VH-VL binders against Uncharacterized FAD-binding protein C1783.01. Designs and how they scored, part 25

Target 1, 263 residues: Uncharacterized FAD-binding protein C1783.01, of Schizosaccharomyces pombe (q9us28r162to424)
Amino acid sequence: YGIFAAPILDVRVLTNPGAVKRTYNLCLDISKYPLLEGKDWKIGGSFGIMPPNSDAEVLHLAHLLKIPQHELYVTKVLRTNGGRWPTIWGEDKPRCLYTSLYHIFKWCSDFISKPPTKSLIRLLAEHTLNPVEKSVLLALSDFRQDESYCRICTQSCVTLPDILEAFPSCHPPVDHLISALPQLMPRWYSISNDPSLANKRLEMAFTVQEYHSPNGQSRTGICTGFLEDLALAFLKARHDGSLANKKFTVPMFRGVQQNPFAK
Key: E = the ipSAE of ESMFold2; O = the ipSAE of OpenDDE; V2 = 0.75 times the mean of E and O plus 0.25 times the DockQ between their complexes.

## First folded at step 10 (VH-VL; framework fv_ozuriftamab)

Design v6 (from s2 with light chain S91R; at its last look DockQ between E and O 0.31; V2 from the best seeds 0.00; counts 0 for: pae E 7.5 > 2)
Fold by ESMFold2, look of step 10:
Structure v6 (fold): chain C 263 residues (1-263), chain A 123 residues (1-123), chain B 106 residues (1-106)
Amino acid sequence: as target 1 above (263 residues)
Amino acid sequence: EVQLVQSGAEVKKPGESLRISCKGSGYSFTDYWMHWVRQAPGQGLEWMGGIYPGDSDTGYNQKFKGRVTISADKSISTAYLQWSSLKASDTAMYYCARLGYDFWKGSYPFDYWGQGTLVTVSS
Amino acid sequence: AIQLTQSPSSLSASVGDRVTITCSATSSVRYMHWYLQKPGQSPQLLIYDASNRATGVPDRFSGSGSGTDFTLKISRVEAEDVGVYYCQQYRSYPLTFGQGTKVEIK
């Protein structure tokens, strides 16, 4: 990845404490961002943030998959047959990667924001020991009948962890999950200030996106939930006086700067 | 070290009930499926079913459905295979086996086996 | 259920011979495992995921294959290799074994 860990310089809460929506402003230090010769940041340009899944969600998925905690962190050699994974704009080529399941689920796989595909659900069915559970999964994956899939998976915002929790006899191989899950993708933001005039600072505002799981629990969008967690940790460290010996960073990268309104 | 220790050999008559056991040690018993595999005299291996002791979820080979009950007592790390009414065709060696996995590929071999319990059913 | 057919069903080999055992599945298998049951013993894991030797298995044992066709090879048979070799699939339940290949040493 060409991903830069931009330090957070400041956080402002833009909404009142009792408001139903939560909006924050982040001030990021881009003074050390590695720019190509002659390139700069432009107002109206774009940048991407690479949000990781939370540790809680990664550990919950590992628990549902019956992966012991120590096995989650073991570094292994992974060989791909092609594609750009784990990059988003790299070459389509075979790769030999040295990584762990923790890092893959943390940084590379989107198992929360998108519903499982019918192809993945069919694969889950073949790895399901209980015949009743298997029959339900086969019905959800039926390519000729979309009604149950749309109602349960897409309209109810069902995720892979939700299915694994509902079908405890399902133990799919992790390599199929990695192959079938969407890649975690960046979220794009517009540069709202001129960083050359603002001493190499980049400011952005975001509003936390909230959803509800099938059982009614609150669920945040991956990127805005990640950003909120960082913002709150920064504010706590500032309040507690521990800010000086901590760094809070946002993994980001520069986007297109040739916007006709950027001049 | 992972060990699976099974109960001793049994000689029974048709119609009698029987429960055999498999005690797992050296690992987290509730975190792995435990399976039963039978081997009739002079024959090959045949998967019977298994249990996930953490929640007592079970799965059976349809051939044995209704003939046996698989259960576990997680407080003593022990899995059970039980017949309510034995038949002469139940004469076999019975193995418990843990369903393992390669962490990365999820290969799921039977990585550890008990020593076997010989069950003989004769009139 | 996925059926597995091993070939040959039985063989007799001299020490130092090359032995090849095949396992054919009725449909594609993601994971194929091999076990050895020595006389009077429980089965033991020999090869997992087609080609990976289990811990303590000598390097004269090798496995290969994908899809529906899998092979176990013993490059130079030793007297201790006597027993019945089984392939076993993990793709779908019920889990199934091959019928076994009995290896005897002359």
Scores: ipSAE 0.036, ipTM 0.553, lowest interface PAE 7.5, mean pLDDT 83
Fold by OpenDDE, look of step 10:
Structure v6 (fold): chain C 263 residues (1-263), chain A 123 residues (1-123), chain B 106 residues (1-106)
Amino acid sequence: as target 1 above (263 residues)
Amino acid sequence: EVQLVQSGAEVKKPGESLRISCKGSGYSFTDYWMHWVRQAPGQGLEWMGGIYPGDSDTGYNQKFKGRVTISADKSISTAYLQWSSLKASDTAMYYCARLGYDFWKGSYPFDYWGQGTLVTVSS
Amino acid sequence: AIQLTQSPSSLSASVGDRVTITCSATSSVRYMHWYLQKPGQSPQLLIYDASNRATGVPDRFSGSGSGTDFTLKISRVEAEDVGVYYCQQYRSYPLTFGQGTKVEIK
């Protein structure tokens, strides 16, 4: 897909045990990073990380959608009418893709990091069998009911899985669902060192973002959680001497931006 | 080949309990909803409810909710419909029906049906 | 509940005739299915999602429609097509069937 797997050279924990927030520093090997033509590493710029959804989240979503596990891994031919889907890079053109639902949910669809859009909720409502549940979802998707949407979805950090759990009669077609779900986007981090002066080493610090689901479950940000898992796994491997037998990489977006919000 | 085989005809009295069964074969039993549909003598089809054996999720027609229980035993690929107390009005042919699906398209027809179980309730 | 009303309730046709059955819903239905129950048999899926023939269903059967109005057509009815036809919606609970259309051969 054009993602660069940057090897992790070092990991440092920047916060003390028991700290309210957990902060890590990763040292990435970008010696083989394919810079785009005309682009260079520049302090003050940004680089993107492309975190996947965890296997647990993917399987959980599949469960909620009652998709048989074996079907998740079946290779299917998907045709698009245009756009860059299933990624945000590449040419804008119709595509014939050989992929699986697992792969799509893992690498392409963002169903956790943001609350469902009103449009998505509308789609869900249209495929909800229970009239009461449907009415609630319709109300929630009503553009005239912004307060309710903000309170329930935005402020409570409700996700697609949360909705599907709360509305068990909701069974959206997967085709429509994956079309309606936002694409996984790069998480941008500031370039704080000049890799050209640091033997092609990129330093990045991140703080783990934590929040609670409506049911009180503790969650982490998709990217910072992913990075923490990598960091801890790396530290463990280093401690037990197995680092040489393991591969630790961070999926980096193939592109360095001067402004991550520039179109 | 997908097959749904139901238990035999039942003759009961009002107030008696009853459980009828539907055994599925030829497919992954846990991956498909199994529903119950009744047909009173000379009448049309009426949906009662269904179960997803994979996680025992159930849906009921409110008309029957509280009077009937739908369950499943995954180990023997069997779905059940049971009454704690039968009424004369429960006299009907009862069909189990598999809810087929295409999760890509969200299509859910009853693609396979059992042979039916005739339940007669009379004093 | 979404009510489905079929028309006609019964009809008698000659072999080779064209038969048309309609199903009207009280509210918009996204997925409509058709079943045939032959005499003394269990219902069998005939058409799913308004217009798709189930496996083994002859091409003389066709379905169409959207929203609240759906139609089942038999281009050339045969003796084996005798039975009661039901439309069924999968839009909302409770799932409901039409009252049925009895098709007989003269």
Scores: ipSAE 0.624, ipTM 0.839, lowest interface PAE 1.0, mean pLDDT 91
ESMFold2 (binder alone), look of step 10: mean pLDDT 92; pTM 0.944

## First folded at step 11 (VH-VL; framework fv_ozuriftamab)

Design w1 (from v3 with heavy chain T101R; at its last fold request DockQ between E and O 0.88; V2 from the best seeds 0.84)
Fold by ESMFold2, fold request of step 14:
Structure w1 (fold): chain C 263 residues (1-263), chain A 123 residues (1-123), chain B 106 residues (1-106)
Amino acid sequence: as target 1 above (263 residues)
Amino acid sequence: EVQLVQSGAEVKKPGESLRISCKGSGYSFTDYWMHWVRQAPGQGLEWMGIIYPGDSDTGYNQKFKGRVTISADKSISTAYLQWSSLKASDTAMYYCARLGRDFWKGSYPFDYWGQGTLVTVSS
Amino acid sequence: AIQLTQSPSSLSASVGDRVTITCSATSSVRYMHWYLQKPGQSPQLLIYDASNRATGVPDRFSGSGSGTDFTLKISRVEAEDVGVYYCQQYSSYPLTFGQGTKVEIK
C-alpha cells in the first residue's frame, strides 16, 4: 500500500471570479482506500497529497539536459544500493525498479520547490565549460560564505532549470544530478469533514500559492498548481458534459496511521 | 554498428589553414556529444573540446580556445576541427571520440574513436 | 583541473604475468575510465566507471577503485595486450587523461 488515486467527485470555487487569491473545495471519493486493519478516518485528521511535477517542467528539464524525448520514456530496470527511495517511509533496502527518466522527474525528484543546494551547484560548476560561468557557480557553492547564495538562490526563488538556462555551458551527468536532487515530498492537508459519516467522501479546501520567478514569470506552488489544474479541468468537463469521458484523481494517502514509522 | 571515419593525413606549413573531419554513422549523430583528442608525437592523450551536433553547443579546453574551431554539419553527420593558422606545435594525431550516453548507469566513456588524422606542420 | 598520475610509466612483462597499473587523481573522481592504445591504433575503451568491462573485453582485465585511487589489472597478460594504457576522468571539465603506461611483452 501506498499512494491512492482518489477520484474527484465535485469541485466548488470558493472565491469570486477575478479574485486576487483563488480558493477551491475538492470532494474526493475515498470509499476504496485500503485502510490498515483497525484504522479509520477522523475529523480534523490529516492526509498527504503527492503532487507530480508538471509535464511542461519535466520536458523543459529534459531539453536543458539534452535528453532526447524518445529516451525520456524508455522504461529500464533501476537497481538501488539501499535506502528508502522512492518510498517515503519504506524499508531501507536495495531495490529493483522498473521505471523511466520521465517517471523519476515527474514523481520522485524535486527540482522546482527548493533552491538548489550548494552541493548541487558545485556539481554543476564541475561540469561547466565556460570559465566565467564556472567561476560564478563556484562562488555560489562556496561553503566559506553565504551572501551570494542567499541573495541569488534562496531569496530569488531560483530553481535548477533557472540555473541551467542562465549557465548554458553547464552539462551535468544526469545520473549524478538525480542522486543529488531532493526527493519530491507530500503536502499535507486537513480533513474538513467526517468521511465515515459522509459516505466515504473527503472534503478539503486549498488556496493557490503564487510567486514570481527571477524573470518575473508567474509560478504556482507545485501542489496547489497541480490541484488547480485538476479542478479547472473537472469544471470544464462538467460544463462541456464530458465528465464520464475523463478521469480526475488526486494521489493521496492517509496521515499518521498510513505509515506506522511516522512520528 | 557505430563507426567514426576521419579525413586523411595532412602535411602543412605554418600559417596555413586546415579543416579535418569526422563522419559518424550507425547511431543518432545529433544525440551524442563528439569530442576531439590530440596526441603529439610520442606523447599522451589530451582533451581538446566537445560539440553537441544536435544544436552545435560547443566547448573547449582553455589551452586550445582561440587556436582551433570545433563545428558540425548534422545534415551529413560530420564533425570538424579547424585551424585558421597552423603552428609547428600543432603537429599531432587528432582523434574524434563519441561520448557514451547511458543516463541510467552514469558512465560517460569515449566508447568509439575515429582512426585518427595525422597533421604534420613543418617549414 | 583534475590531474591523473599513472604508475608505472612503463613496464615489461612475460606472457602469463599479472600486471597492475594505478591511476591517482588530485581530487575525487566519480567517473574513471581506462583505454588501451595498441601500437599504430586509436585508443579503445577497456573499463568504464572504474570496474565495468566494455563489450568484447576479456575477463582477464579488471578495474577497481574509488575517490582518488584507481587500479587496472591484467590477471594473465597475453601478447595482444601490448600498448599504452590510459586512465581518464569525467568528473570535472576540462577532461583529463593520465600520462599513460606503456606495457611491453617479451
Scores: ipSAE 0.760, ipTM 0.909, lowest interface PAE 1.0, mean pLDDT 87
Fold by OpenDDE, fold request of step 14:
Structure w1 (fold): chain C 263 residues (1-263), chain A 123 residues (1-123), chain B 106 residues (1-106)
Amino acid sequence: as target 1 above (263 residues)
Amino acid sequence: EVQLVQSGAEVKKPGESLRISCKGSGYSFTDYWMHWVRQAPGQGLEWMGIIYPGDSDTGYNQKFKGRVTISADKSISTAYLQWSSLKASDTAMYYCARLGRDFWKGSYPFDYWGQGTLVTVSS
Amino acid sequence: AIQLTQSPSSLSASVGDRVTITCSATSSVRYMHWYLQKPGQSPQLLIYDASNRATGVPDRFSGSGSGTDFTLKISRVEAEDVGVYYCQQYSSYPLTFGQGTKVEIK
């Protein structure tokens, strides 16, 4: 799609072991980055990263949804009737995709970074077997009960997997669930250097965001976790001398944002 | 081919216990939900409950909750419906039915049915 | 629970006649299916997802509808079509069936 695979040229760890937060700096090769018409690299602007969900999260969700492993990876031709899906930048048109459930959950569906919408919770409620659990979910999906939704879902950063774990009798239909999930969106980072003055090298620093589920389980942000994994893999490869035999790229959104107030 | 074979007809008295069975074959028994549906004499179909044999996840129609137990033995691809104490009103034909699925198209019909087990409860 | 009401409850038709059965739901249904239970037999899937014929189902059977209103049609009924037809929803637990439509041949 409209994704540019930016080669990683260098990785720096900016924090010492034991730091409360982990911070890294990536140097990206954007010499081949296809700038959109009328756009350029300006300090103060932003660029987008298109991260996938982690395999662990995808497999966990698949497990919760009782999707057999052998069916998760089956490739099919999926035809859409219209819209921009699975893109966020493409025109509204029908598409033919060669994909799998795994791929859809991995690259297209955001079930971690945002709390489930009330409409999604309603869907979950309708397919909940236990009447008590169902009643709770129905209450959460009620547009008149915004306080409860805010307190339980938004403030606690409850995810779809968290809900499915908390309500074990909830078994939504997968197709409807997929259609109800928001698309994975680009994560935007500030342009802090002018690549034109740095031999087409883009510097990006990021701090790994860590969250805890209601049950205390630790998780990382989709993008920062993804980038950390890449950073660590890169460093490992460099250390063992295998870097030349491996390809490390960051999936970048094909578009930069201008800042009219940039200096 | 997919087949659901149920146990034979039962004649019982009120207060007696009973367990009827449904054996699945021709498919991955643990990967499909199995449902139980009741049909009283001369009446329509009534959904009773559900089980996922892979992990024995179960659910019930509240009308029957506490009166029946749904279980499964995945080692022999068999689902069960049981009563601890039968009532005359339990007289009915009982069907097991597999819930078909298409994760892409969203098709979830009862695509295969057992032949039914007639349970007669009379004093 | 979503209630399904079929109409009519019973009908008698001649071979070759057109038959129409409706199913009305108390709330919107995403997954509606139709079953035929022939005399002395188990129910069998006839139509799934409102309009798709199950394997082996003759093309004289058709289904349509969305939301709360669904229809099953037999373009030219045959003697073998005798039985009770049921609509069924998978939109919400508990799962529910219509009360059934008995179809007889004159």
Scores: ipSAE 0.885, ipTM 0.953, lowest interface PAE 0.5, mean pLDDT 94
ESMFold2, look of step 11: ipSAE 0.728; ipTM 0.892
ESMFold2 (binder alone), look of step 11: mean pLDDT 93; pTM 0.949
OpenDDE, look of step 11: ipSAE 0.837; ipTM 0.929
ESMFold2, look of step 12: ipSAE 0.731; ipTM 0.896
ESMFold2 (binder alone), look of step 12: mean pLDDT 93; pTM 0.948
OpenDDE, look of step 12: ipSAE 0.857; ipTM 0.937
ESMFold2, look of step 13: ipSAE 0.747; ipTM 0.902
ESMFold2 (binder alone), look of step 13: mean pLDDT 93; pTM 0.947
OpenDDE, look of step 13: ipSAE 0.843; ipTM 0.928
ESMFold2, fold request of step 14: ipSAE 0.747, 0.722; ipTM 0.900, 0.890
ESMFold2 (binder alone), fold request of step 14: mean pLDDT 93, 93, 93; pTM 0.950, 0.946, 0.948
OpenDDE, fold request of step 14: ipSAE 0.883, 0.874; ipTM 0.953, 0.946
ESMFold2, look of step 14: ipSAE 0.744; ipTM 0.899
ESMFold2 (binder alone), look of step 14: mean pLDDT 93; pTM 0.949
OpenDDE, look of step 14: ipSAE 0.846; ipTM 0.932

Design w2 (from v3 with heavy chain D102E; at its last look DockQ between E and O 0.82; V2 from the best seeds 0.00; counts 0 for: pae E 2.9 > 2)
Fold by ESMFold2, look of step 11:
Structure w2 (fold): chain C 263 residues (1-263), chain A 123 residues (1-123), chain B 106 residues (1-106)
Amino acid sequence: as target 1 above (263 residues)
Amino acid sequence: EVQLVQSGAEVKKPGESLRISCKGSGYSFTDYWMHWVRQAPGQGLEWMGIIYPGDSDTGYNQKFKGRVTISADKSISTAYLQWSSLKASDTAMYYCARLGTEFWKGSYPFDYWGQGTLVTVSS
Amino acid sequence: AIQLTQSPSSLSASVGDRVTITCSATSSVRYMHWYLQKPGQSPQLLIYDASNRATGVPDRFSGSGSGTDFTLKISRVEAEDVGVYYCQQYSSYPLTFGQGTKVEIK
């Protein structure tokens, strides 16, 4: 079950101007998706999309971590002691990978959609020079109480970049930080058409998830923001007649386990 | 070749000011953290603080905060350690050291050191 | 601050001897490094991240350990190995060094 780059065949905007939410329908070309023998697509079934972090977010994080530009893109050997990373369901085994910090932050680490864990905040506190800043981070990471952590970090939608900006004397080791960040995970969607009709296409709808950062800046969810960017780029290319010169794909794969939304 | 070249030895009296320097060459000076480490005569090594020359972000060991100033001039690839009022207890060898680049292994060693600047403070 | 205590504080060895130096921390250390300061020189990196030899360091030097207990070994000392060996942690600010282990060759 590899990741398939499904071409976008069509985009429809499902909400009118003035609507409360922004909702889109995507039509994806799955004609070349490598299905296992005896398997087929079903209406009401599921599939996963693997959303990357945006380049803007990756570059912003690299700046906050003071990663030199030339080090961000350098390919180096990474050896793992086990696990399925960077795959979702590959074999649990040690790996020898050739990759870069850019690739890890782009495709593998979730530093946007989830608030920093208390364990991550403790790591940040240990690498904070200013004693006032350090004491605040230690309090947020205190395993004996959750009240300030929940109010400040989870309810306010605080991200790792937000913490690094608020605590400028915090300079964690980048490799330890990567090992402490959660892996980017797929987002699951329902198949809305009947692919058994040999239609060679898959339709899905999504609604853009929005929230506000601590400084009031509008932000979108990683997956629906990624999908909206693709949808708008597709619509612009169609409007200006350049669609045949552009390629728009969604990294996706067929669901193979129980999907709670299939109820 | 990466080199860190420090200013020459100094003999001072208590209460005098002093600035010593560390010039980096053979690498991108603004992209690497620089640290200062002291070694009192016959004693071990003691970490004093850090600077990121690209934006002058600095940090201090609390023991030395307010006693010394760390700065850099990126136009000439030089870091500085400065006292406004020396004490006899400041007599030591002072080293600059560059933080290494082994992001993947989690190793942040001091991979290159200056030759040291001996500071003697006596009446 | 994480304090590092080295043992022994000094030792005298003959060429070809095996030498073991320990470094004990008051709290768990993720990043432990070892340096050698030869007489009249600045410190030089010997071992990084507990067990990795720095470039140009002979294979007679090895490091091990995790948590609070770390070890540096010299399998067959040579005359050039004289100097003071320091462990150093990079797991919590302020950064700290061990007090040093002076190695003399007789």
Scores: ipSAE 0.506, ipTM 0.799, lowest interface PAE 2.9, mean pLDDT 85
Fold by OpenDDE, look of step 11:
Parts: sequence; C-alpha cells; structure tokens
Structure w2 (fold): chain C 263 residues (1-263), chain A 123 residues (1-123), chain B 106 residues (1-106)
Amino acid sequence: as target 1 above (263 residues)
Amino acid sequence: EVQLVQSGAEVKKPGESLRISCKGSGYSFTDYWMHWVRQAPGQGLEWMGIIYPGDSDTGYNQKFKGRVTISADKSISTAYLQWSSLKASDTAMYYCARLGTEFWKGSYPFDYWGQGTLVTVSS
Amino acid sequence: AIQLTQSPSSLSASVGDRVTITCSATSSVRYMHWYLQKPGQSPQLLIYDASNRATGVPDRFSGSGSGTDFTLKISRVEAEDVGVYYCQQYSSYPLTFGQGTKVEIK
C-alpha cells in the first residue's frame, strides 16, 4: 500500500508522570521517504500518519459480530469492482487482494473515530432480532429525525462497538458492514522542522487525551493512542537495552500536504 | 460431513409440553447460527427463530414469541425447540437449518437442513 | 416484514421444457436464496445470493435478479426437478419465504 514505515530514531516524553494530558515527541527517519513528484518537506505543511485499530478493538468487534477466531485470521481473496477501497490511495480500479477480516478491520475500517452513519444504523436495524431494539435503531437511522441521531450518536461519540453492545440482538452481515464502514484515513500532523536541515529527521509532537465512552471505559484517539503505545514500547526497549533487536516504525501516508499559508 | 439429525415424530394432545431436538455434527456447532423453520401440512415454509449456540443468543419470529422457546446445549451440539402448552395449530413438520455463514462471500443461506420432526397435536 | 411473492404458484412442464419462476419482494433484498423441497424430503439449497448454484446443483438451474425482482430458471427440466421451490430473503428480520412454486412433470 501507499504506506511508508518510518523508523523511530528517538522518543521524548514532554510531560511529567501523572499529567492528565501526555505529550510525546518522536523523531522519525524519513531519509527513504518517497516524496511525490513536485512535493517537498516544507515547514507549515503536513504529513499523514496511518494508524491501525488496536488489536483489542478489532478482537472486541469480532467478538460482538460473533466472528470465530479462526475465521478472523483466514487469508482470503478480496475482489473489488472499482474504487480505491479498501485503500484510500491509488487509482480507481478493481483490485484483487489477499487479506483477512482481521487485517481489514485493523487497517482499513474506521469503526471507532466516527459515529455510525444513518445508513449503517439502518443496516444494523434491519438485522436486529429484538423488535424494541430494532425500532430504536430505525428511529436513529431516520433521515428526517436528525436531532436524535446527533444527540445520541454524534454528541456522545458513540461507536459501532458501543451500538452493538447496547443492542445485543443486532447481528449485521459482516460483508455489508465492512462496505458501509468508512475507511481509515490518515491523521495529519504539521511539519515543524525542515528535515533537509536536520539530516532527514522529522520531529513530531503529539498529545494523548483520554475520554470516556458511554460505558465508562477510557479511550484515546486512534492515532495518538497508537503512537503512545509505540513511544512507550520504544522507551521500554531503550531502558532494557533491547532496542537494537527491535524495529519501531510509524506508518506514514505516502504524500505530504502543502500549506499555501505556510511560513 | 455436516449433518443435522432431529428427534423423532411426536404425537401429543393440546396442553401438553414438548421439546424436540436437533443435533449437529461434522462442524463447529458453536460457530454457526441454527434456525428453526416449520411447515404446516400442505403449507409453505415459515421461519420461527434463531439461536447462536456459542452463547445461546436467541431471536424469534414475533408470531411465535412467547409460545416457543429455542435453546441449545453446546456440550452435546444440540439445539432445542420447546412448547409449554401445545395447540392443535402447532401440528407441523419442524426443521432445523444451519445458516451457512461465509463472511467473505457475503452468503447466508440455509446450507444444511435436518430431516424434520413431525409434531401432531390432536385431541 | 419483507413479503415474498412467487409466480406462478404452480406449473406443469414436460421434460426438457424451460421453466421460469419469479420472486417479488416488497422491499429491496440483498440476500436472496432459492430452495427446492422434493416430495417427502427436507428443503435443500439450490441457489444462494440470487445467482450462485449450491454445491451439486446442475447447471440447468440458474438464478438472477436484484432489488425486488428475482428469477429462477430451469433450462431443461427433468423428472428429478419435481417439488416445491421457495425463495427466501436474509436482508431483514424476520426471515421470510415465498409461498412456494409447485413444479410438476406432465
């Protein structure tokens, strides 16, 4: 795919232990980053990170969907009729991919960052066994009733897993579900240093903020959480002297964005 | 080979209780949804309900809700359909059917059926 | 509930004849299947997802359609094809069947 695995050269924790918000700085090696023609690293521009869903989230979703573990990891041929799915890049064309449900959920489907669309909720409603639950989902999916949708789904940051947990009699077909889920998109970060002047090193700072799901579980942003896990793993490896035997990389989108108002 | 074997024919009187069974073999019983379908004499097929044996998640056609109970014992790969009080109108052939879920193909047909259990309810 | 209406309800054909059965749904159906119930037997899967033949199903059987209209065709009917054909949708609960089409051989 159009992903560059950027090696992590260094990690710094910029906040003290116990801070409500945790801030990290990563130093990435972009010496081998394939810049697109006509594009350059410019301060004020942006680069994209392609975070995957966590294994925990994927497995939890699989559990909710009653996907057996062996089926989750089975490699199959995925054929598309056109478009860019399951990727967000490349040409609009039919594709033939060897992949698994696990990989699709992990790298291609965004079921955490955004609330389910009304069309997706409609799909869920149609595959809900309990009539009371179904009626509620149908009401939420009604395009004429946007207020309830905004209140319940958008404002509360309800995710697909949250809905599936709240409506236990909902059992959507997985293929249709996957097609209805939005693609995982790059998370863009500002270019704050000139790699050309920094020996092809890209510095990035990010802050992790926790929020609570409707069920009270602590959550982080998909990208910031992913980066934090990498950062902590890196620090641990450095501490125990195992860093040389491990590879830490950040999946970067193959493309930088220029800011016309960049300094 | 996947097989669904149902219990034998039943002759009952109105008001009696009954439980019929469907035993699955040749596949992972807990990984596939099991459905119950009935067919009254000379009539078509009618979907009754569903169960996921893995966790006993159950759903019903509202037409039958409250009158029948679907359950499963995963330890012996068996699904059940039961009545607390039979009616004459319950006279029918009852089939269990496995939902052949193929996630990649997006296919959800009833790929395997039991041989059927004839239930006759008469005074 | 999605209602499925088959046409015709019954037909009589000669061996070798072409047979066409239609299934009309009250709303759009994503997953449509066809079953054959031979006399004295359990239903058996014939076509899944509108156009795919189940394992062991002869190529004289074909399915087509999308949305609300589906068709099952037998290019050359044989004596063994006698029975009742049912369409079935899996697009929404409750699951529903067509009323059935009885196929007899003259």
Scores: ipSAE 0.715, ipTM 0.876, lowest interface PAE 0.7, mean pLDDT 92
ESMFold2 (binder alone), look of step 11: mean pLDDT 93; pTM 0.951

